# Designs tried in a protein design chat: VH-VL binders against o27280. Part 441

Target 1, 266 residues: o27280
Amino acid sequence: MDSMNVPEVLEIKRIVEESESVKTFIFSWDFRREVRPGQFVMVWDFRDEKPMSVSLIDPVRSEIGISIRRVGEFTDRVHGLSEGDLLGIRGPYGRGFELMGRDILLVGGGIGMAPLAALADEATARGMRVDALVAARTADELLFLDRLEAAGVNISTCTDDGSCGFKGFAHERLLTLEENHDMAAVCGPEPMMFQVMRILDERDVPAQLSLERYMKCAVGICGQCCLDDTGFRVCAEGPVFWSQELSRVREFGRYRRDPAGRRVPW
Short names: E, the ipSAE of ESMFold2; O, the ipSAE of OpenDDE; V2, 0.75 times the mean of E and O plus 0.25 times the DockQ between their complexes.

## First folded at step 18 (VH-VL)

Design Cf1 (framework fv_marstacimab; at its last fold request DockQ between E and O 0.78; V2 from the best seeds 0.85)
Fold by ESMFold2, fold request of step 20:
Structure Cf1 (fold): chain C 266 residues (1-266), chain A 118 residues (1-118), chain B 112 residues (1-112)
Amino acid sequence: as target 1 above (266 residues)
Amino acid sequence: EVQLLESGGGLVQPGGSLRLSCAASGFTFRDYAMSWVRQAPGKGLEWVSAITGRGGSTYYADSVKGRFTISRDNSKNTLYLQMNSLRAEDTAVYYCARKSNYGAFDYWGQGTMVTVSS
Amino acid sequence: QSVLTQPPSVSGAPGQRVTISCTGSSSNIGWGYSVHWYQQLPGTAPKLLIYYNTNRPSGVPDRFSGSKSGTSASLAITGLQAEDEADYYCQSYDYSLSGSKVFGGGTKLTVL
């Protein structure tokens, strides 16, 4: 057993351009370090280190894939890399998704589809029926559609601007779908996840939600991930939570905090 | 066209058991979560139990947890409620109800009466 | 005691307007969960009257309307008719309870 948790420097084996703003970086991986859909890794570019969700888990080819959206200095630098370049990878960390029952609904917004694509592969390999509601602002930002279709996933799409599929928000499309499911997995912008969680609760569909902002608690850095001004303090290992666990987090989906700790709306 | 028909109610002693059935027709049964909702004589509605469309998840009110078991057979379009260790306070009309995509109970059966008394 | 609070009874004359309140809390209506309303005639099963706060199923007259604000919801009935005499229940979801699906205590509407 290792006494130090240091990043392993790995060569980028392949880069898949998923969209204008999203790339998947594929690495060789020793699966003695088991990886579960919904877990994350710390990606180190030798200057900074950020948590990123695993989007591809392929034990047969001994590969993992990490999908990264270009949003700032760190991700800009990583997007500038080529096959053969090096990154540090530490992990995996956190609680992954748990599969149960005979069918599952995936609801993903934007890059949130990344961990759900990995989950879809595992669910279909287990013989589960998989439906996915894939949401984005525009058609060009819908992720993993070909991969999901090839895996046998039944896809519904939703775009804010109506350029593909249902015009509107993911939760609005969800309300028009009559089929009930044994469970759901949700990942995307927090306002979307809150609305989807509410609907799934009311439908009796147990849901697991993956939240990037709770990744710090999954590594165990502070132990006070759910502190709120109501005096409630709940420390839960994330980034994947059951909906009943998130119901006690007062700020989930309602507001965020600015650098001074003040509540601000989404 | 949507029809839900409960059966299996009756008189039973405290501590006894009953199995309720609900026959469904006029819709694709496996696409809907189903619930049992009960109503004691002269009283309001109380949700009892729910099951997801393909049966993978079940839910119970605290008042019945550990004593009641909900199940479904989608090949027969039938919902079940196995009621064990029955108590006088379980006396009620039991309704089979379908959960809509909006979270409402949009169709109800006629109900079946369960009476628990010595 | 009911998680959702309704008045035990309301009454009105034919042609008038009545309202039935449904008061919840931050763990149900106030969390953002929807409110549904059911009409129950004596000796019959409940019937869905309003769903998702404001929507009417086919066949429900437009004199029935629903609203939701804050932690409360309301059912309004205008043009009151004798056939409206029934028990009315609100229903929502409460994340803090293992029962989670919650009904109001019911309101008996009497048409005078």
Scores: ipSAE 0.808, ipTM 0.929, lowest interface PAE 0.8, mean pLDDT 88
Fold by OpenDDE, fold request of step 20:
Structure Cf1 (fold): chain C 266 residues (1-266), chain A 118 residues (1-118), chain B 112 residues (1-112)
Amino acid sequence: as target 1 above (266 residues)
Amino acid sequence: EVQLLESGGGLVQPGGSLRLSCAASGFTFRDYAMSWVRQAPGKGLEWVSAITGRGGSTYYADSVKGRFTISRDNSKNTLYLQMNSLRAEDTAVYYCARKSNYGAFDYWGQGTMVTVSS
Amino acid sequence: QSVLTQPPSVSGAPGQRVTISCTGSSSNIGWGYSVHWYQQLPGTAPKLLIYYNTNRPSGVPDRFSGSKSGTSASLAITGLQAEDEADYYCQSYDYSLSGSKVFGGGTKLTVL
């Protein structure tokens, strides 16, 4: 048993209110355990366990941040916690993003901006030009804008209701941008990612996309997060995939499987 | 005004080499992916190769893989196609084309003729 | 042998409506990739006619229209004019061919 598979009980050092529904929980982290943007951890509240993306990686302060959206019973409980409370964290797991070139386009929707925010920090630290298209349903759901701006990221926003930035979806906004990047990183609702990927493919822009699936073991054993046809395990071969890999995944952008293994539309 | 001007075409023997150039003007060259598309006499259009705006990634049709090399010099606003091991079936008018933000080839050069014959 | 299939020729009288079909597969048009159309007048380079399924570039008359459904796309020309006599090509993206751009075989439009 790898020690990384045993949850470490960590104290919540700080809580950042990102939006009405999203909080970032900050933990002290021993960076002898490397973590990369795009990887995830399993968060255990001593009752249930859920995969969460790492949204902050700060080796200087020896901290990591996990951004969690309030969407169900588990996250309701977690959102009820205070600084000083305890959570179990194991990981990190999965394949993170790879940086390529000198300029990168980030396309994120909702909580999907969490791993991209971490990626933005790394990219900017490396001296890359970072453009970010941040999408949300409404203005109040746009995440990490101040943080991204502070990092020197060029931000473009879009909202479904037009309350901030471009009125429309991320892929629609993307079509209006008349430049290419060395690569793109995409994370958000899968229908959004599917649309964005196709546009990027057509533009000859290499893209990485982070998928979300129901996960149980996080170590590639249980198969709950297997993608149809390919057999890709999101927890092991992913969650970050190249667009060429996802092109072989029939279910991508079309459906997912619920905990019972049934096809569920997005 | 966007302009693309191909050059370098000519007659070459089978197995020979040729280097095509495409001079671009009227737009920010580095922001756009570029492609080569060819058309054999009396035939249809065939995509040959593409290169990203910054030149970091290249793509090739199976028919030319291993023989052709696409490159670009953004400081000179020029697209290149190095063609080696040329075959008779490579005989065609070669167009350089700009890829728009919608993925279409929105601007084309007038083409340069490449003839491979013994 | 073109990945996208077009009729080799179509014809119509001035003022008529003609349609050119472009049939793809699940790895290109059916995947949801966009379809573009090009017009090539005799002895000239191709010109973008329709982009992203249905959009017309500036200068293209509204009598040209594009549509897409399932694995196929279609170019419609209403009010056919003599100057419309040309070759027409559809183009898309195919992930199964290592990210290749794919063209139809072309359609020769004759105005009678």
Scores: ipSAE 0.931, ipTM 0.965, lowest interface PAE 0.5, mean pLDDT 96
ESMFold2, look of step 18: ipSAE 0.771; ipTM 0.909
ESMFold2 (binder alone), look of step 18: mean pLDDT 92; pTM 0.940
OpenDDE, look of step 18: ipSAE 0.917; ipTM 0.956
ESMFold2, look of step 19: ipSAE 0.727; ipTM 0.895
ESMFold2 (binder alone), look of step 19: mean pLDDT 92; pTM 0.939
OpenDDE, look of step 19: ipSAE 0.866; ipTM 0.925
ESMFold2, fold request of step 20: ipSAE 0.792, 0.790; ipTM 0.924, 0.921
ESMFold2 (binder alone), fold request of step 20: mean pLDDT 92, 92, 92; pTM 0.940, 0.939, 0.937
OpenDDE, fold request of step 20: ipSAE 0.929, 0.927; ipTM 0.962, 0.961

Design Cf10 (framework fv_marstacimab; at its last look DockQ between E and O 0.80; V2 from the best seeds 0.80)
Fold by OpenDDE, look of step 18:
Structure Cf10 (fold): chain C 266 residues (1-266), chain A 118 residues (1-118), chain B 112 residues (1-112)
Amino acid sequence: as target 1 above (266 residues)
Amino acid sequence: EVQLLESGGGLVQPGGSLRLSCAASGFTFRDYAMSWVRQAPGKGLEWVSSISGRGGSTYYADSVKGRFTISRDNSKNTLYLQMNSLRAEDTAVYYCARKSNYGAFDYWGQGTMVTVSS
Amino acid sequence: QSVLTQPPSVSGAPGQRVTISCTGSSSNIGWGYSVHWYQQLPGTAPKLLIYYNTNRPSGVPDRFSGSKSGTSASLAITGLQAEDEADYYCQSYDYSLSSSKVFGGGTKLTVL
């Protein structure tokens, strides 16, 4: 129902090393095919296929970027690729972020900053004020700081070990920030997002949150990414949800289901 | 010291209009969301409306949607509430309140009385 | 019929301990939203008494304490004093009410 479902074989135009475990792969993109921050693509390395968020949208250069964290066999293979190598890309899929208001707060944890970085570019291009709370376990895991700064984003950092910025969790840092935002976009570990959402709700700040689930088909058919009680498919109705929608999702912030359908705690 | 001072209250007939103002001082006004909370005589507190720090987002209770408009002028450190199509049930003391980082109302004005009566 | 339910009145003698309950539901306190408490002395504006469940603003005596469990919250006042006679309101957030803050109906505390 969405864009073309046949993977397009694309050449890796450029690779940006974001951190020790994260690389951004840049591809030439035909922008006749619309793509929005918060949407994802399916990346095919001719052996396996995985959903990845779009982290860069550059209409001027006719490029998109996909940031991938090294976490398993598939991503190990992808991280072994070089510029000029080929990957299959199909999409984009899912519902992306919507921008509203004059000021936006971005709250991201780890690789969750990927879609938010793309959103930051759009927001700043529209003349919005962008504040970003960037969280990670350690300083070396903080992503896109230079990029965000160059875009004019006001950055606040948070690390679990205090190696950079506020020592603690994102929701704890958020409680110390002033209430001057028209909306918020959130992406990261689900427990973090759950805590952040509650705070934003209490502040009457509309929030959009990007969920991560096991996605296989990306087109809402297989049901592997279906959320309990609501029937929401993360790949179809999401991955970006409004806080009001997530309030109806029992499992949000509490558990997820693995590929076998078993409950897995966060 | 944080100060909030409401004004503009008074007697108005049903169907009439009134504009409330709240002058803020002692803090960076634009950095804080602001709200109106009202209290009918002898009754409890009722949230009426909120506005974001920069004024890009507004929120209303169902009881006042379509009739009341919240706004702010950050250059004047002033919060406003335009009340149209006033009803008897809108009779109340209207408080200006600042939202804290925790979502609570940490500072309140002394309130301004609005009486809607024929 | 407020979203948050409080007893209409409570009373105690000076020096006693009193508690004011705030009963919510799974869509507000039970969902994990924080509870705040306000004190309103007769003829005055409300004052923040407890924020984020258990925290006291500067100037609030430690004889005031807040707690939260399940779908309910409670305000405890120890060493009750005459000046504590006031109306007390709990406040939280409910996701079913479109970005609206919700107040309890208020509790009148009388010091005997």
Scores: ipSAE 0.858, ipTM 0.920, lowest interface PAE 0.6, mean pLDDT 95
Fold by ESMFold2, look of step 18:
Structure Cf10 (fold): chain C 266 residues (1-266), chain A 118 residues (1-118), chain B 112 residues (1-112)
Amino acid sequence: as target 1 above (266 residues)
Amino acid sequence: EVQLLESGGGLVQPGGSLRLSCAASGFTFRDYAMSWVRQAPGKGLEWVSSISGRGGSTYYADSVKGRFTISRDNSKNTLYLQMNSLRAEDTAVYYCARKSNYGAFDYWGQGTMVTVSS
Amino acid sequence: QSVLTQPPSVSGAPGQRVTISCTGSSSNIGWGYSVHWYQQLPGTAPKLLIYYNTNRPSGVPDRFSGSKSGTSASLAITGLQAEDEADYYCQSYDYSLSSSKVFGGGTKLTVL
C-alpha cells in the first residue's frame, strides 16, 4: 500500500475559526501529492476515522486546509484540539470537480461551501467568472464570505430564517437569479442538492454535485459507500458526480444508508 | 421589450447547408441560454439545440448531432445555427427561443422556414 | 413518438371550462421536473402560457391555470372564448433522454 492508504500523522499548523461551529485545520503538505477541489481525505484522531473535504489548497505556502463542522462525538474531539496537536491524514481520495467553460455557478449549503471555496480559488486562477450562492440556516452560519469576496467571486446569500440576504431555501433564491452559466458545482445537504440539480437541469446548466456517504476503506474495495441502482462507490467514482449520473440513482435526495445498511430519511 | 428575429431560412437540396441567425434585443443577451426549436409542417414542437449564456456549453438533440452547430456572438446579440448535411426530415419552421430561469421557453421569434427538397 | 402524452383534441362551448391533460413518467414529471404550457394560435409562434406548473406570465388572464400531480399535469381554461381556439403544448425535462427538453404532442382546442 502507498502512503495515501496509510494515515500520515501531521501536526496542526494553524486553526481558523470559520464560525461558532466550523473550524479549518491547516497542515503542511507536500504537493508532489496533488490535491484537487472536491477530493476528500480521511481524518484519524487515533480512535476513529471520518471523511472530510479539502477547503484550502495553497501550493505557495505548501498548505492544505480541512474544514470541519462540529456535529457529533468525533468532530467534538477534533474541535477540542490545538495548534501543534496531531491528526492522521489519508488521501486525497475520490474524483474532484472538472472545470469547463468561461463561467461557473457555485451553490453551497452550510459546510458544503468548503470544497466550493477551494474550487473558487482554482476557477479564478484559471480566469473564469465565478458566482456563488451561499446558503445557511442563519446569518452566523454563512461560510467563507470574506474569502470569496477577496477572490473576486460574486456572492448571493440566503438564510432559512431571513437573517441575511434572501429569506428561504437555496433553490428558491436560485429561481430568482436570471443569469445562466456554463457549468455549476453544488455541495450541501442532499435534499437541497436535489432541488438545485433539478433547476439546473431545466436551465441547461451542466452540474457537478458532491455527495457524502459512510466510508470505511476509501479506496473502493469494501463497498460501504455504494449508491443504489448503479453500484457507484462514492469514494472511487465520486464523491463528485455529474447530474446525469445522479439522475439514475433512486436514493439521491430521497434517503441515505447508515453503517448497518438501513435506509434512513434525510 | 424582448424581441427575437430569425433569418436565413430557405429552400435547399438534400445534403446542402444553411445558416440561421437570430437577432436579439430588449434584454441582456449574455445572461440567458438560447435555444432552437423546430416544427415540421402539421406537426408538433421539437427541441433542436441549446447554448449557455456565455457560450461555453452546447446541447443537441440526437437527430441533429454532428450535422448542426449552435453558436452565439454576444457582442452582436446574435444566435446562430449552422445546419449541414440537411435531410428532408429537417424541413420545419425554426424558432429562436430564450430559456428562462424557471426552465421555460419564455420568448419566441416568429420563426424562419427551412425546406429541404429536391 | 411524444414523451409527454396529450389528447389530440378537445372542444368546448363559449363560457365553459375545458381541461387539457399532459401525462408523463417517472423520468420527467414524476421525478419532480416542472411543467410549462404554450399556446400556439393558427399561423403564429408559440407563446408561454403557464410556467413552473402554476405560474402565469404577465398578460395571461387568470382563467388559464395549471396544476401538476404525480406523473401528470393539467391545463384548465375557464370562461372559454372563441380566441382560445389554438394548439396547446406541455413541456418538461426528461433526465433519461439526451433530447431532454420534451414537448407533448399538442392538443387542438376547438371552440364550438
Scores: ipSAE 0.753, ipTM 0.903, lowest interface PAE 1.2, mean pLDDT 90
ESMFold2 (binder alone), look of step 18: mean pLDDT 92; pTM 0.940

Design Cf11 (framework fv_marstacimab; at its last look DockQ between E and O 0.85; V2 from the best seeds 0.80)
Fold by ESMFold2, look of step 18:
Structure Cf11 (fold): chain C 266 residues (1-266), chain A 118 residues (1-118), chain B 112 residues (1-112)
Amino acid sequence: as target 1 above (266 residues)
Amino acid sequence: EVQLLESGGGLVQPGGSLRLSCAASGFTFRDYAMSWVRQAPGKGLEWVSAITGRGGSTYYADSVKGRFTISRDNSKNTLYLQMNSLRAEDTAVYYCARRSNYGAFDYWGQGTMVTVSS
Amino acid sequence: QSVLTQPPSVSGAPGQRVTISCTGSSSNIGWGYSVHWYQQLPGTAPKLLIYYNTNRPSGVPDRFSGSKSGTSASLAITGLQAEDEADYYCQSYDYSLSGSKVFGGGTKLTVL
């Protein structure tokens, strides 16, 4: 489809400041192009193009929201934009989350809460019980807490520095939560996701985890998002994988690759 | 205190069926995944089946898949194992066991004996 | 032959130290999955002895300890007592065996 592979230039309808470093950009969207939680879009600022997670999916208002953390030159430029300014959007791409059962545990670290916030909205709309473990380095980096609470999500927080909630890593907090769930969805720093995945495996909780890798084409052609050992393309076979699929991936949680293809420790 | 009480064991002919029950008390049953673990006479422990706390997912060892069905009734605090097409190699003591948040089997019943013979 | 390998038997005199090994592979202990240990007295159900590699449940004496390194784990018992005579099982998770909780083959401990 011509519109999916060519950026559509869209007007920024609304900007929500989620934190000091994270903004959500909201666009009108024609939902004949379906969007699922866990899918991503390529955002084009007329100089460069980067993958970003969809954090809001609202067919009633015909809106999508894309949450972007300020981390470098591209995201600095996008954070400098205002309502009415233009961005190119192509997609959505990738495999999204699948909901199953009667309850779900969300485990999100930092900006990884973005796709999970979209999933939480869908899960609560289906009448599922939703628990969320929201993690960050510090309290001011915890995302979407008010939105999740308003949706009826039961929230546990943790921060590396202890400034809010449990002091420690997400997997350490997870070990203190006794409730078993029908499924889990996990997104955040890959070392966190590896630790969380092992615990969920041992608890008999089926888990879906959303990976990030460097992307260029987003349609599976260039190979920049490939995982060692399996040849899985994060942009095509993912970004959401079942824990069983990731158990076969040697690099998961161990290292990543820079744009030049060199192995870099997490 | 946590207590798990199995029942329903006995003597059954090959090809027969049997349903095991495990009555749970002393904890919020629906918050915990549960398992069946068996031990043939003079042999080690073998995991058989597991079910999530709300019953959304079930798991089976290859040796029993398609023949055994795990289920739970959270309103009765009871775990079940329906065993069909029984074979001599299914002869064992069957334990129900609770799965902890650390992934261990932290509480076990005393077991119920299933004998599959002639 | 089980996925987790334990010696079939171990013995020691009262007051001595005994270790029981549990050897796994890259798809279980070596992947980073936890190791748990169970004590089974004759004619009884297993009882959790060590969980999450090193932790003792309430009521388990501190002379029982666990460790994990690489693809292997060990249970150590110091100050051996007659009541420690039992079968001991290690247990972990193996991602290559669909849904599998895996037990070692068991070690019979005899107190001399």
Scores: ipSAE 0.719, ipTM 0.891, lowest interface PAE 1.3, mean pLDDT 89
Fold by OpenDDE, look of step 18:
Structure Cf11 (fold): chain C 266 residues (1-266), chain A 118 residues (1-118), chain B 112 residues (1-112)
Amino acid sequence: as target 1 above (266 residues)
Amino acid sequence: EVQLLESGGGLVQPGGSLRLSCAASGFTFRDYAMSWVRQAPGKGLEWVSAITGRGGSTYYADSVKGRFTISRDNSKNTLYLQMNSLRAEDTAVYYCARRSNYGAFDYWGQGTMVTVSS
Amino acid sequence: QSVLTQPPSVSGAPGQRVTISCTGSSSNIGWGYSVHWYQQLPGTAPKLLIYYNTNRPSGVPDRFSGSKSGTSASLAITGLQAEDEADYYCQSYDYSLSGSKVFGGGTKLTVL
């Protein structure tokens, strides 16, 4: 249902190594095609296609960035590519983040920081105060710290092993932070997002959360990313949802469906 | 020491308006969400309205939506509640309360009495 | 008609244990939102007694304890004392009420 459903073959303009397992692939982009933080694109390596969040939106350089974590065969192939190589990109798709208020809190875990980094750039460009709680299992998995800092974001880190910042989980660190935000954007492991959402609700902070599900078509037709009970399609009605919307989703923070439709616990 | 002091309460006729204030001290005001909670004589506690620390988001109970407006001036460390179209059922002691990091109201003012009567 | 249901009154003799229940639903306590408790002495403003289900603020005696399970929460008071005579309120959050904070109806505790 989107205006552009045919992959555009684009040259990798630049590759940024974010961590041992995460690379950002930068492409030239025609901004006549609007793209918002929180939206995703389908990346095609001429063999397979996977949804990836947009992690960089740079109208000045006419570039977008897609951050990809190495987790399987597809991403292994992509991570083997070099600058100048080609990828197919179609999109953007889905509902992105909305900005409101003067101050925003970003809570991200692992690769979940990808769309939030793009949001941070927009928010800071609009003159908003941005605080970011960046969580990961270990220090070496924390993403975009230098980029966020350069943008003027106030960063708080959290690691499971305590190798950097607060030792513990994001929701635990959140409980120790000030309640001075007009809205929050959250992306990361779903159990983390679930806990964070409840805290934000109790703090009267409007929250938007980006969900990850198995997405095949990206246009709301195949139903593979449909959420139980509500019928929400992550690719169409999401991937960004308001907390009030997710409160109606039984499976949120509890389980997901695999490609075969089976329940898979988090 | 954290202090919250309500003012502006009084007697008003039905349909009238009143503006409550809450002066805060002893903490960084802008870092905390604030709420109004009221208690009718001999009755229980009822949450009325909330506002985030920077004032970008506001919430209201259904019973006061469209009639009450919560606001804050962080430069003056003051919370406000503009009450319009007042009804007899709005008669209550109105408390301002600070929200803690855990979502509870950890500090309360002593309250200001609002009486709506013909 | 409160969203959270409390018994209107409970009583106990000095030294006894009393419990105050707070019954919610799947849209508040049952959804996983935290429960807080407040003590209101006669003629005074409410005071935070228990926060985040089980935690005591500084100054609150350890004879006060909170618990939460399923769609309900409970406040327990051991070694009941005369000064414990007050109204007690539970409080939580409900997503079905446009993001409202919700209180129980309150429980009057009488020390016999």
Scores: ipSAE 0.848, ipTM 0.918, lowest interface PAE 0.6, mean pLDDT 95
ESMFold2 (binder alone), look of step 18: mean pLDDT 92; pTM 0.937

